# VH-VL binders against q5vz03, part 8

Target 1, 156 residues: q5vz03
Amino acid sequence: MVDILGERHLVTCKGATVEAEAALQNKVVALYFAAARCAPSRDFTPLLCDFYTALVAEARRPAPFEVVFVSADGSSQEMLDFMRELHGAWLALPFHDPYRHELRKRYNVTAIPKLVIVKQNGEVITNKGRKQIRERGLACFQDWVEAADIFQNFSV
Short names: E, the ipSAE of ESMFold2; O, the ipSAE of OpenDDE; V2, 0.75 times the mean of E and O plus 0.25 times the DockQ between their complexes.

## First folded at step 1 (VH-VL)

Design u12 (framework fv_ustekinumab)
Fold by ESMFold2-Fast, scan of step 1:
Structure u12 (fold): chain C 156 residues (1-156), chain A 124 residues (1-124), chain B 107 residues (1-107)
Amino acid sequence: as target 1 above (156 residues)
Amino acid sequence: EVQLVQSGAEVKKPGESLKISCKGSGYSFTSYWLGWVRQMPGKGLDWIGIIYPGDSDTRYSPSFQGQVTMSVDKSITTAYLQWNSLKASDTAMYYCARGPLEWLSDYYYYMDVWGQGTLVTVSS
Amino acid sequence: DIQMTQSPSSLSASVGDRVTITCRASQDISNYLAWYQQKPEKAPKSLIYAASSLQSGVPSRFSGSGSGTDFTLTISSLQPEDFATYYCQQYDNYPLTFGQGTKLEIK
């Protein structure tokens, strides 16, 4: 996803800014399209949080995984409140960045929540990320890593 | 004209399998969630679950998980609800309904267009 | 699961009456509430979403209000075609849940 987002800045729920290239390099990236006012989004976000925490925060060696939230909220305040309330310690494209709409169009997102798993060049590994996490849990991550063409040695 | 047209009434015996359908027309089928709702004779509405036709992602009500399977065939804009083994307690009217296009409208989810219903009767 | 309770379960009224139907959620759902009308042997019809937003084509005599846990559907001047069962539905959390219904009958 570095090839697509590398020159952009991403934000944390605390409002801190990070460089996309440094944050996403050599990682499986999940583009998460969601909004606080969407009941399915509120239902899925805790599951994604558990999935992320198991791979990144609780693993002996952090897995090469990052989530970039692409907000469909009605305002920047709603986006930040949603991140603080329910999200994991992942990143988001800034609300004011017009690239939110370009990513929506690029990945043909018409309904939310949507979880698209992508390679470093932006090519889709799967557009069924939510279904795979619900049905297989952590086991689906190994398939994503193998498809992503990243070099890493870790336990899933 | 936006329409959801459901398959006709079914009469089955306990233990038999069944697959009912809901065909969408007049809108972008993969741009909306599709939900299923059960109404037992003389009773209220029970939400079964939703499916996103674009990727077949599903979310079931806990009371229906494992009892039915939702699926879609995008090539004919049709959604399905399937039972592997029917019970007498499955006797009900089954409705399909579409959910709103959230990205392009207000951030709310409710069923705005409903099918006419499929009556399923399970008796020995 | 969020429990939705409607009151009353049945209501008798006359044409021209102002009628109110209430819906209570077991926890705060903000304004994520819809109202549906179901006539005998027909599929439900969407009336109101986001607690107070009227669906296109629905007569202006219908209105919704409330937020949090307490919600009301009002029909300002009841017409013959309004005799039906009314359902509220929350969409703040999954599973989506309906109230038990309020049957509006001719007095």
Scores: ipSAE 0.014, ipTM 0.594, lowest interface PAE 8.0, mean pLDDT 86

Design u13 (framework fv_ustekinumab)
Fold by ESMFold2-Fast, scan of step 1:
Structure u13 (fold): chain C 156 residues (1-156), chain A 123 residues (1-123), chain B 107 residues (1-107)
Amino acid sequence: as target 1 above (156 residues)
Amino acid sequence: EVQLVQSGAEVKKPGESLKISCKGSGYSFTSYYLGWVRQMPGKGLDWIGIIYPGDSDTRYSPSFQGQVTMSVDKSITTAYLQWNSLKASDTAMYYCARHYEDTSFYDWYFDLWGQGTLVTVSS
Amino acid sequence: DIQMTQSPSSLSASVGDRVTITCRASQGISSWLAWYQQKPEKAPKSLIYAASSLESGVPSRFSGSGSGTDFTLTISSLQPEDFATYYCQQYNSYPFTFGQGTKLEIK
């Protein structure tokens, strides 16, 4: 992630800014492409929230996992409202960061929502993150950790 | 041209398996969701579910969950609807249809329809 | 599931008539409603999306209105080729659901 996002700042739904490198280092990163007005996005986001919360927020030992939301919303306000309403406590590229468009192009995101699981260097582990979460739930995360060459003790 | 072409009519017996196809052409196959709709003889339209060819994620109507399987083969721009064991109640016309996408304003209606595949299941 | 109810289920009209078909959602769906036309033995065709946006190539005599739970499809001056079954569909929430259809017949 440092290889593709390292010098950028990410934001929380509260508007706080964090440095991408510090926030993403040594974690499995999910790039989440979605928009509030997209019915499939509104449908999937709660599933991702439950998945994220179980791994990171409610686990005794937080898993090495982070989501970076790459908004396809029509405005900054729509993006922030979407994050506040349905998202987990994860991070997002700022709405006005033009890198949103570069990431969409780089990972061939042509429709949303799409969840792309990546290694620290930006290589794709799977571009079928939504399908894997829906079909296997938390069990799919172990495969992602193994593929990402990241090893940390965690419990879920 | 932009079109969805479905496989031909099928006549099957209860308990048999079946896989029907829907081939997209003239557009970017992974840029649109594909839905499936059932229409029983003389009845209205029932939404089965959708699949996104770009990541194969599926969403089924609760009434069809476990009854059918949707899948895609991106290399030949083809979507499939499959039954492991057909029932007489599966007799219907099956349509595939493309969900329209607008990058600024997502409208998830069916803007392009296949011609339909008639499936008849009788003993 | 959001239930879509159309009224009437069938109606008879003459060429030149103004025809109105209504669609009611059991829950608020904002403007996320489409209208489709289906002729006998043919696949449906989209007419209107986002409650009021006319699909490309559809004659201007077709119009849609409404938001929330109550929606209307209007044909301002019925033509012979308009005799068909019409369906509304909500795409606000999964599962997507259709109305039962309105069959428009020659009077």
Scores: ipSAE 0.140, ipTM 0.735, lowest interface PAE 5.5, mean pLDDT 88

Design u14 (framework fv_ustekinumab; at its last look DockQ between E and O 0.67; V2 from the best seeds 0.00; counts 0 for: pae E 5.0 > 2)
Fold by ESMFold2-Fast, scan of step 1:
Structure u14 (fold): chain C 156 residues (1-156), chain A 125 residues (1-125), chain B 107 residues (1-107)
Amino acid sequence: as target 1 above (156 residues)
Amino acid sequence: EVQLVQSGAEVKKPGESLKISCKGSGYSFTSYWLGWVRQMPGKGLDWIGIIYPEDSDTRYSPSFQGQVTMSVDKSITTAYLQWNSLKASDTAMYYCARTEYYYGSESYYDAFDIWGQGTLVTVSS
Amino acid sequence: DIQMTQSPSSLSASVGDRVTITCRASQGISNYLAWYQQKPEKAPKSLIYAASSLQSGVPSRFSGSGSGTDFTLTISSLQPEDFATYYCQQYNTYPYTFGQGTKLEIK
């Protein structure tokens, strides 16, 4: 996803800014399209948080995985509140970044929540990430890593 | 005009299988979630679950998990509710209904806005 | 699961009356509350979403209010076509749950 987002800045739930290239390099990236006022989004976000925490925060060796939240919220404040209340320690495109709309169009997102798993070059591994996590849990991550050509230095 | 058209009434015996349909027209079928609601004779509304047509992702009410299956054929803009083995307690009116989760709208409301006319399912010996 | 309780279960009213129906959630649901009208042998019709927003084509005599746990549906001047059963529904948390219904009958 670095090939697509590398020159942009991403934000954390605490408002800190990070460089996309440094944050996404050599990782499987999940583009997460969601909004606080969408009940399916509020239902799925805790599942994604558990999935992310198991792979990145709790694992003996963090897996090469990162989530980039692409907000469909009505305002910057709603987006930040949603991130503080329900999201994991992942990243987001800034609310005012016009590339939010470009990504929505590129990945044909019409309804939310939508989780699109992508390679470093932006190619789709799967556009059914939400369904796969719900049905298979952590087991689906191995399939995503195998589909992506990345340097593997992790324990799952 | 946006509408959901459901299949006709069914009369079945316990143990038989059944698949009822809900056809969407006049809108982008894959842009909306679709829910199913049961209403037993003389009773109120019970939420069965919801399905996202684009990828067939489902979320069931715990009361209906494993009792019934939701599916979609997006090529004919049709959703289905299926039973492998009907019980007398499945006798009810079944409604499909559309919910909007589209963020291009200023009102992203998750409430049902368009309802099908209902399919009456009667299961008796 | 969030329980939705409507009050009253039934009421009788005359054309021209102001009618109020209440709905209480067992936990906070913000404004994620919808109201539906169902006439005998018909599918439900959506009236209100987000607690207070009217669905397209719904007469202005219908209004909704409330937030959190206590919600109200008001019909300011009852018309003959308004005699029906009314349901509230929360869509804050899965599973979505409906109230038991309030039957509005002609006096």
Scores: ipSAE 0.263, ipTM 0.763, lowest interface PAE 4.7, mean pLDDT 88
Fold by ESMFold2, look of step 3:
Structure u14 (fold): chain C 156 residues (1-156), chain A 125 residues (1-125), chain B 107 residues (1-107)
Amino acid sequence: as target 1 above (156 residues)
Amino acid sequence: EVQLVQSGAEVKKPGESLKISCKGSGYSFTSYWLGWVRQMPGKGLDWIGIIYPEDSDTRYSPSFQGQVTMSVDKSITTAYLQWNSLKASDTAMYYCARTEYYYGSESYYDAFDIWGQGTLVTVSS
Amino acid sequence: DIQMTQSPSSLSASVGDRVTITCRASQGISNYLAWYQQKPEKAPKSLIYAASSLQSGVPSRFSGSGSGTDFTLTISSLQPEDFATYYCQQYNTYPYTFGQGTKLEIK
């Protein structure tokens, strides 16, 4: 993810900061564009949380999957409240990081919610992640991991 | 000019199939959600569902789930509402409408901002 | 489903009157409330979004207020062209639901 996020930092809903590359290395990454005051976002976020929980908290071992929330919220408090209320234990770009806007432009996100599944080099595996989760559930992850350069390292 | 132009009125018999259309123009069709609303004669508005044209993701009202099908053909910027077998109770005006939402520094809201002119569907024996 | 109840169901008023229409949600919807105007034989027209924000091109005599469960549409000085049925709609939670409508007749 070095060529997309470089040495940038990500945050948890508790305010902890992590290095993006360390947190995302060897994982299928989902960029989640959403906002609390968007009804479709509030409708989808619990489903994404269930999906993430099933993949990452599986009994065997966590799947190589991470979500990075790219907030379109109007304030840092709205973003934080949204994450605490509906999100899973995934990561986010800091509210004040202007890179949120660069990612929106890079992936041509014109409406939210949008879930873009990317390879480690930032190439799009699919920009229809929300639809795929809603229609196929956990089965769609197999397709994503097969398209990513990381599926050769484990049994997910 | 942003427009939603719907297909003309239909007169059908029970059991027949029907597909009505809603063509968007003057805006980026795949950048907005599109909804369908029913209005029975002399009655109020019923939300049927909403579709995102870019990937055809849909959400239906529970009362319409399985009763109609929403679809899009994004290459001609057109959405469809379809019945496989019409009933007399399907007699109504059907509207398509766009949900206004902007990403970036503009206001965010999911209210309908542009409505089609409506398609009257009459189902009678 | 969130039920939306409008009051009154119908109302008669004179040009120049201040008119108030109310809408109550069966549970909290924050400010995710819209108002529409529908004239006979016409498609609905968007008036208000986010409870209080005017749609582009809507005259300033229209205003909205409220949050949570209780909402109000106000026309500060009624004009002849305001004869219509007015609907509220919540868009907090799918399915989006409409109020039953308020028919405004100008005397």
Scores: ipSAE 0.236, ipTM 0.737, lowest interface PAE 5.0, mean pLDDT 87
Fold by OpenDDE, look of step 3:
Structure u14 (fold): chain C 156 residues (1-156), chain A 125 residues (1-125), chain B 107 residues (1-107)
Amino acid sequence: as target 1 above (156 residues)
Amino acid sequence: EVQLVQSGAEVKKPGESLKISCKGSGYSFTSYWLGWVRQMPGKGLDWIGIIYPEDSDTRYSPSFQGQVTMSVDKSITTAYLQWNSLKASDTAMYYCARTEYYYGSESYYDAFDIWGQGTLVTVSS
Amino acid sequence: DIQMTQSPSSLSASVGDRVTITCRASQGISNYLAWYQQKPEKAPKSLIYAASSLQSGVPSRFSGSGSGTDFTLTISSLQPEDFATYYCQQYNTYPYTFGQGTKLEIK
């Protein structure tokens, strides 16, 4: 299966390296485009963190969900600080990875924050991840899972 | 040219409803947050809130929460500020303004870079 | 809410003078601070963003500095067109808030 992140490596907020293919296997992937210097990003990130934590950490069964942060920060240090301060325990594309730019173009990211929910192959489930989380909370995840055709009747 | 053009001056009475507009042109309207600022006569600037035209996400100042409603019509690249029941204290100049967006080695956001010319709202008995 | 306090509220100066306006935040706002200029009967104009970055088209005589809670707008050599009211604004935390303004008048 062709993965949108292919053979790339992702990083944690602690600097650990993770293989994208393994980390994202059989999961709904949320591409999170944001930056610390963007107040709306700082405002939404905690909400995303709560959403992520509820699905991944607090659920009886771990949800097939992962967030991949695509930073629009000005430096790797700003990115790291942003992740450390406000992000959940999700993954990020390395700052120096030029694929950040390609992803922005691919998904037509003209403003941040933006949360694009995609299948592993990169197909868009919804471009309105942020709105859906804001308006429906965890209820929107069921729709994403169904659209991804990974699991059925997943409930938090 | 990037610009915001606001609707004309309004003279209203207390209790009346009002909807003023701000039309964006020369840029991708849905790609930039748009804010509203109030300036009472002879006073400073008051931040009302911001709205993201793409999905109508809004953030209001607590002082204005429930007092006004921000909305957009993307099809005509126009933002609106609305009152359901005006008060005399709503008399002010109202500005719309676009937030900045920079994607580079140094990113910055949320400061206003483009301003409308303002809409004067006068509410009196 | 974060309170922004400008000083002075008003000042008089002459053409050619060096002018400094201060803005203090009630809490740390990093460098998420903007400066605006407003002339009578006109909409505000953006001058500075990110505390020290000059907006496009703004004369180099304008400069901003500061981080955290204390910020400064400086006009190195005042020009006739610079007499106006200046406002600072933080965009670190909702709600965004403005300073009360500084009116710069001609002496």
Scores: ipSAE 0.371, ipTM 0.809, lowest interface PAE 2.1, mean pLDDT 91
ESMFold2 (binder alone), look of step 3: mean pLDDT 91; pTM 0.936

Design u15 (framework fv_ustekinumab)
Fold by ESMFold2-Fast, scan of step 1:
Structure u15 (fold): chain C 156 residues (1-156), chain A 123 residues (1-123), chain B 107 residues (1-107)
Amino acid sequence: as target 1 above (156 residues)
Amino acid sequence: EVQLVQSGAEVKKPGESLKISCKGSGYSFTHYWLGWVRQMPGKGLDWIGIIYPGDSDTRYSPSFQGQVTMSVDKSITTAYLQWNSLKASDTAMYYCARLFDEYSGYDSPFDYWGQGTLVTVSS
Amino acid sequence: DIQMTQSPSSLSASVGDRVTITCRASQGIGSWLAWYQQKPEKAPKSLIYYASSLQSGVPSRFSGSGSGTDFTLTISSLQPEDFATYYCQQYDSYPWTFGQGTKLEIK
């Protein structure tokens, strides 16, 4: 559980509700601030989707990684349409959750899109996740895992 | 410097049409929602609605739905509030104001305000 | 619609006083509350958003607090330029609604 999300619930692109603690425990978490009407957001979202899919869906052993979308869209419907059109199978803070504003303020998000990589306690690993993915691809994830203080699962 | 500059005072008769304007400068006009607020003489603030200049998407207060039309002209960074047929009860100061957060129309307060346009409707 | 009620409707105070204005929502609005200042014959000015966050350029003597239904605007040491009408606004649910205003007058 990322300490910053407390007892909150997250939503999937299919509309299902999940508990934040269960979904995020022992994972590197990326907070993704974006909106469908922002052209740079539309350009970056497919890159994030490819990155996510390679780590968690196509990998033989899924990596400990999760994305939490923090929408800056103008309506709940625009947010859901954006998620269905361009997003990967990650999670989002519900559109009407007031914590969206708290997260934006806490991580000093002035412009979007922004990808902030955080530890379980909410400490920033990097606030330049978008640039790192664009320039280094999957190689940047190893650096995030090492910085995140998460334990590795040993299979007997 | 962010500025919203509104058109000058208007004196109209009941039944006449009117279109007042609000010109934005110093920021990316299509990135922020813009709202309209009415203040009747000696009264408080009353929310009319908000419009997104990028695609003209609107949210109206139910009290104003069908009574006024919000629109924008992106080429001159200007928003409009329009009446097809004015009533004496439309006499008020009308403010435009920008929403604080980029692209957000739901969870955003106002930050910058225009100076206001006084509309007087009398015979 | 969410009804916003401010208290008091007016008050008189002196320069240097600590002034408190309250705003009550008819239902829970989280922290989706803003405060605006309006001086005579002028447009409103944004003071506070998200119940407690100061807008850029607003003096530190202004502070906001509260969540849910009960909110407070405090001016710690009143200055001559602070005499104005103050409005709260909820932006939790459409339609957005303002309080009736609190007129702060010189004593």
Scores: ipSAE 0.006, ipTM 0.565, lowest interface PAE 9.2, mean pLDDT 87

Design u16 (framework fv_ustekinumab)
Fold by ESMFold2-Fast, scan of step 1:
Structure u16 (fold): chain C 156 residues (1-156), chain A 121 residues (1-121), chain B 107 residues (1-107)
Amino acid sequence: as target 1 above (156 residues)
Amino acid sequence: EVQLVQSGAEVKKPGESLKISCKGSGYSFTSYWLGWVRQMPGKGLDWIGIIYPGDSYTRYSPSFQGQVTMSVDKSITTAYLQWNSLKASDTAMYYCARYDWEDTYGYFDYWGQGTLVTVSS
Amino acid sequence: DIQMTQSPSSLSASVGDRVTITCRASQGISSELAWYQQKPEKAPKSLIYAASSLQSGVPSRFSGSGSGTDFTLTISSLQPEDFATYYCQQYYSFPYTFGQGTKLEIK
């Protein structure tokens, strides 16, 4: 995903700025398109939070996984409130970054929520991330790692 | 055309084993999940489980876990539902159905004709 | 498990009537709901997916609506071939669960 986001910065739910390259290098990246006023987004976010926490926060060794939230909210405040209320400790593209609209277009996101799993070069591993998490839980992550070839470069 | 053709009706005694089949044709067999649904005589639809033919990954309804086994043979584009020891309560119509899915939808779009399984002493 | 409850369990109607059947989920399922039609001694047939999307080949008199927990299937002008049992099914969460069915019979 570093090839697509380049030297852009991402934000945390507390408004801290993080360099995209450092945060995403050698990781499987999930692009999460959602909005607070979309009932399906509110329903799915807790499932993604459980999935993320199990891989990154609760594991003895954090898995090479990161989520980048791409907001479809109507305002920056609405986006930040949504992140504080329901999101995990992942990252987001700043609300006013024009890349928000370009990522939506690039990955042909017409309905939300949508979870797109991508390689370091931005190629899609699967655009059915939401479905796979609901149906297979943590088992789907190993398939994503193998497709991304991350395991060869990163001991998990 | 897409077709799911199931094996013929079976009459069995309690304790016997049984394996019924569902053969897919007219589509890429490994690109779609396949589900199994039970319908007891005069009753509604009960979801048994779903299998992905590409890797044989299975998800069973809790009520069917350990009661039946789903499997596939990719070389003949056929899915199977198997019992090691039948019970009278297994008497039902069994349907297979192709599950079309994307991030924005999922549903059973094509159904087999059904296999009637009768278990009686 | 998510429980799906249909109402009514049975309904008598005449050709030309507008028929509405409802389906309620025990928790939010977004728009991840499908409707199926089953005629006696036949396999179910898909009618609607994503709560309101009509499957190819299904007559336009069928329509679906709703989101979250409350959903409806409407037949705007009932035809003789529409007498059947109708099932809703959620595919939001494992296990996928069906409603108990609504039997639509001739008055």
Scores: ipSAE 0.000, ipTM 0.494, lowest interface PAE 15.6, mean pLDDT 85

Design x01 (framework fv_ixekizumab)
Fold by ESMFold2-Fast, scan of step 1:
Structure x01 (fold): chain C 156 residues (1-156), chain A 123 residues (1-123), chain B 112 residues (1-112)
Amino acid sequence: as target 1 above (156 residues)
Amino acid sequence: QVQLVQSGAEVKKPGSSVKVSCKASGYTFTSYYIHWVRQAPGQGLEWMGVINPSGGSTDYNQRFKGRVTITADESTSTAYMELSSLRSEDTAVYYCARDYEYWSGSYDAFDIWGQGTLVTVSS
Amino acid sequence: DIVMTQTPLSLSVTPGQPASISCRSSQSLLHSDGKTYLHWYLQKPGQSPQLLIYEVSNRFSGVPDRFSGSGSGTDFTLKISRVEAEDVGVYYCMQSIQLPYTFGQGTKLEIK
């Protein structure tokens, strides 16, 4: 598969719509399955936010990394409130997009929170993203980049 | 059924190497870490290392200092543990085990274990 | 390395009586994610270890409710409310908060 999100649109925490292909091209993508009413999700989200901020938001040279939140919340408002309260400045699949259910099935998500790291073609790099961030911190990202064949060359 | 099936018992001479296999079935092999744990006769459990079958990244117990190599073959859903420069104290039952994952559970508890492989090192 | 210490090393119990096994870690097993990475295993004679309790107090699937785990920080307990013949074996605690993962030395449970 070339692009698992195809011609889909993603949303920001401000409700703006973005084309998935343009937003995710040449990046390591993390699919984040979580809900505000799940206590472990609330515990992990700040850790993911710190990880994301270090790689993308506060870096002078943002790393090729993006998170796509796949909500298990009970409403679109709860989803947006969760994103505003605890999430980093990443993207989400729209609450009403039924593809949320297809992604849960495709990646065998039976419990949340779960962080699935994928290549551009949708192949899994790791289904243990949460565990890797906990145990190795930022060091795990380099392994993900290498597995995804995404390299940065620095010219002199 | 979710199972890990290991290769059979081995008798090796000191200085040789052994490669034990662990074939997974009943689940998506690349979704779970595989750990290796050994148990010398009459003794407790000792953790040796782990592999992420997706990508092949590994971590090892320093006590085995460059003698242990863990690999995984996604096409056959099989993990391997190779221990080189064998000594008599390496005589043990070697187990592979799968990480348990549940959001309210452990990311590092071992829910499914192989049946064990006895490796005897003797001249 | 985190050192895991179990007491007692051996326990002999009359069927139907309770049993209690302690596990102490050399440092806290509570992670900043709010989880405590302490698990209990049973190895019956001639068998592979089997998971009994994960993350301090959660019974693994199929484990009878006479088994319970408790504790926090560095001090943990596994209790069997009414010991049965099939409970014979060696019990191990394990920490998985940091590498290398380490086990207690084991507690052998025997029937009188």
Scores: ipSAE 0.000, ipTM 0.504, lowest interface PAE 12.8, mean pLDDT 84

Design x02 (framework fv_ixekizumab)
Fold by ESMFold2-Fast, scan of step 1:
Structure x02 (fold): chain C 156 residues (1-156), chain A 122 residues (1-122), chain B 112 residues (1-112)
Amino acid sequence: as target 1 above (156 residues)
Amino acid sequence: QVQLVQSGAEVKKPGSSVKVSCKASGYTFTDYYIHWVRQAPGQGLEWMGVINPNSGGTDYNQRFKGRVTITADESTSTAYMELSSLRSEDTAVYYCAREWDYYDSGSYFDYWGQGTLVTVSS
Amino acid sequence: DIVMTQTPLSLSVTPGQPASISCRSSQSLVYSDGNTYLHWYLQKPGQSPQLLIYEVSNRFSGVPDRFSGSGSGTDFTLKISRVEAEDVGVYYCMQGTYDPYTFGQGTKLEIK
């Protein structure tokens, strides 16, 4: 993800920092655009948590999947509260990073929540991730892995 | 031997702008946020804003939003704070200070610059 | 914004006497990681502020053991067990749990 997030740091909900390239290498990446004050975001976030947990936390072998939250919240505190209340154990772009706004523009995100599934080079696999998860559940992940050209054994 | 060295005192006219520098040494510049805090004569401390030198990301206190711009130059390990549309009430000592780069988790300012006195006079 | 209130605003102590400064926040400063981001600074006359105590009770490197911090939730205390001449200055509490970061109004410590 060098051309998209290379040389940037991501944060966990506990405030730890990780290097983006190392954290996202050889994974299907979901860019999650959402805000706590947006009712549809609050409705979808638990569904994304269930999806993420099934693939990464509850699977006998974690799937090559990671979520990067790109906050549209009004303050860093609102973002952190949202992550603590409803999010899974995924990563976020820091609130102070202006690249949040550049990513939103790059992927044409006008309405939230939006879940954009991308390849390692930043090319879009689907910009309808939310719809696919609601309609197909875990079955949609296999299609994303095949489109991303990722070669790993995993359980789903 | 962490040091934050600020530019010298300035006297400005109302309506002008001032740009204060803060040069870091003795640590990896991109590992720490740089905050700006001001103190009017005989008054307390007021937080103005912060920059993440690694990304260039900024966050400002709403009181100064629209007048303050904070920037950083990684190649010279220097942060800058520019305040525009100066008023006499902006007369203050301006400090830079560093915070460990954790998203709102650390929040303490372990080392401070020596301060830069900006006097706004008619 | 979180309001930080210090008491007293000033105190004068004889060298060797203890001193105590209180700081109260308008709401709880406990963060989701269980930490409380309440810090104490000392500004000596003509100098930059310097960190004394971070996260309620942790003494910063080089700070004498006569300084101690305590408290929880909304009520915090900085204690100096034996005040020395070098302790003269203005003490500030600061919260870093919520944006924007805010400071107490300061407590001036003077030696008789």
Scores: ipSAE 0.000, ipTM 0.477, lowest interface PAE 19.0, mean pLDDT 85

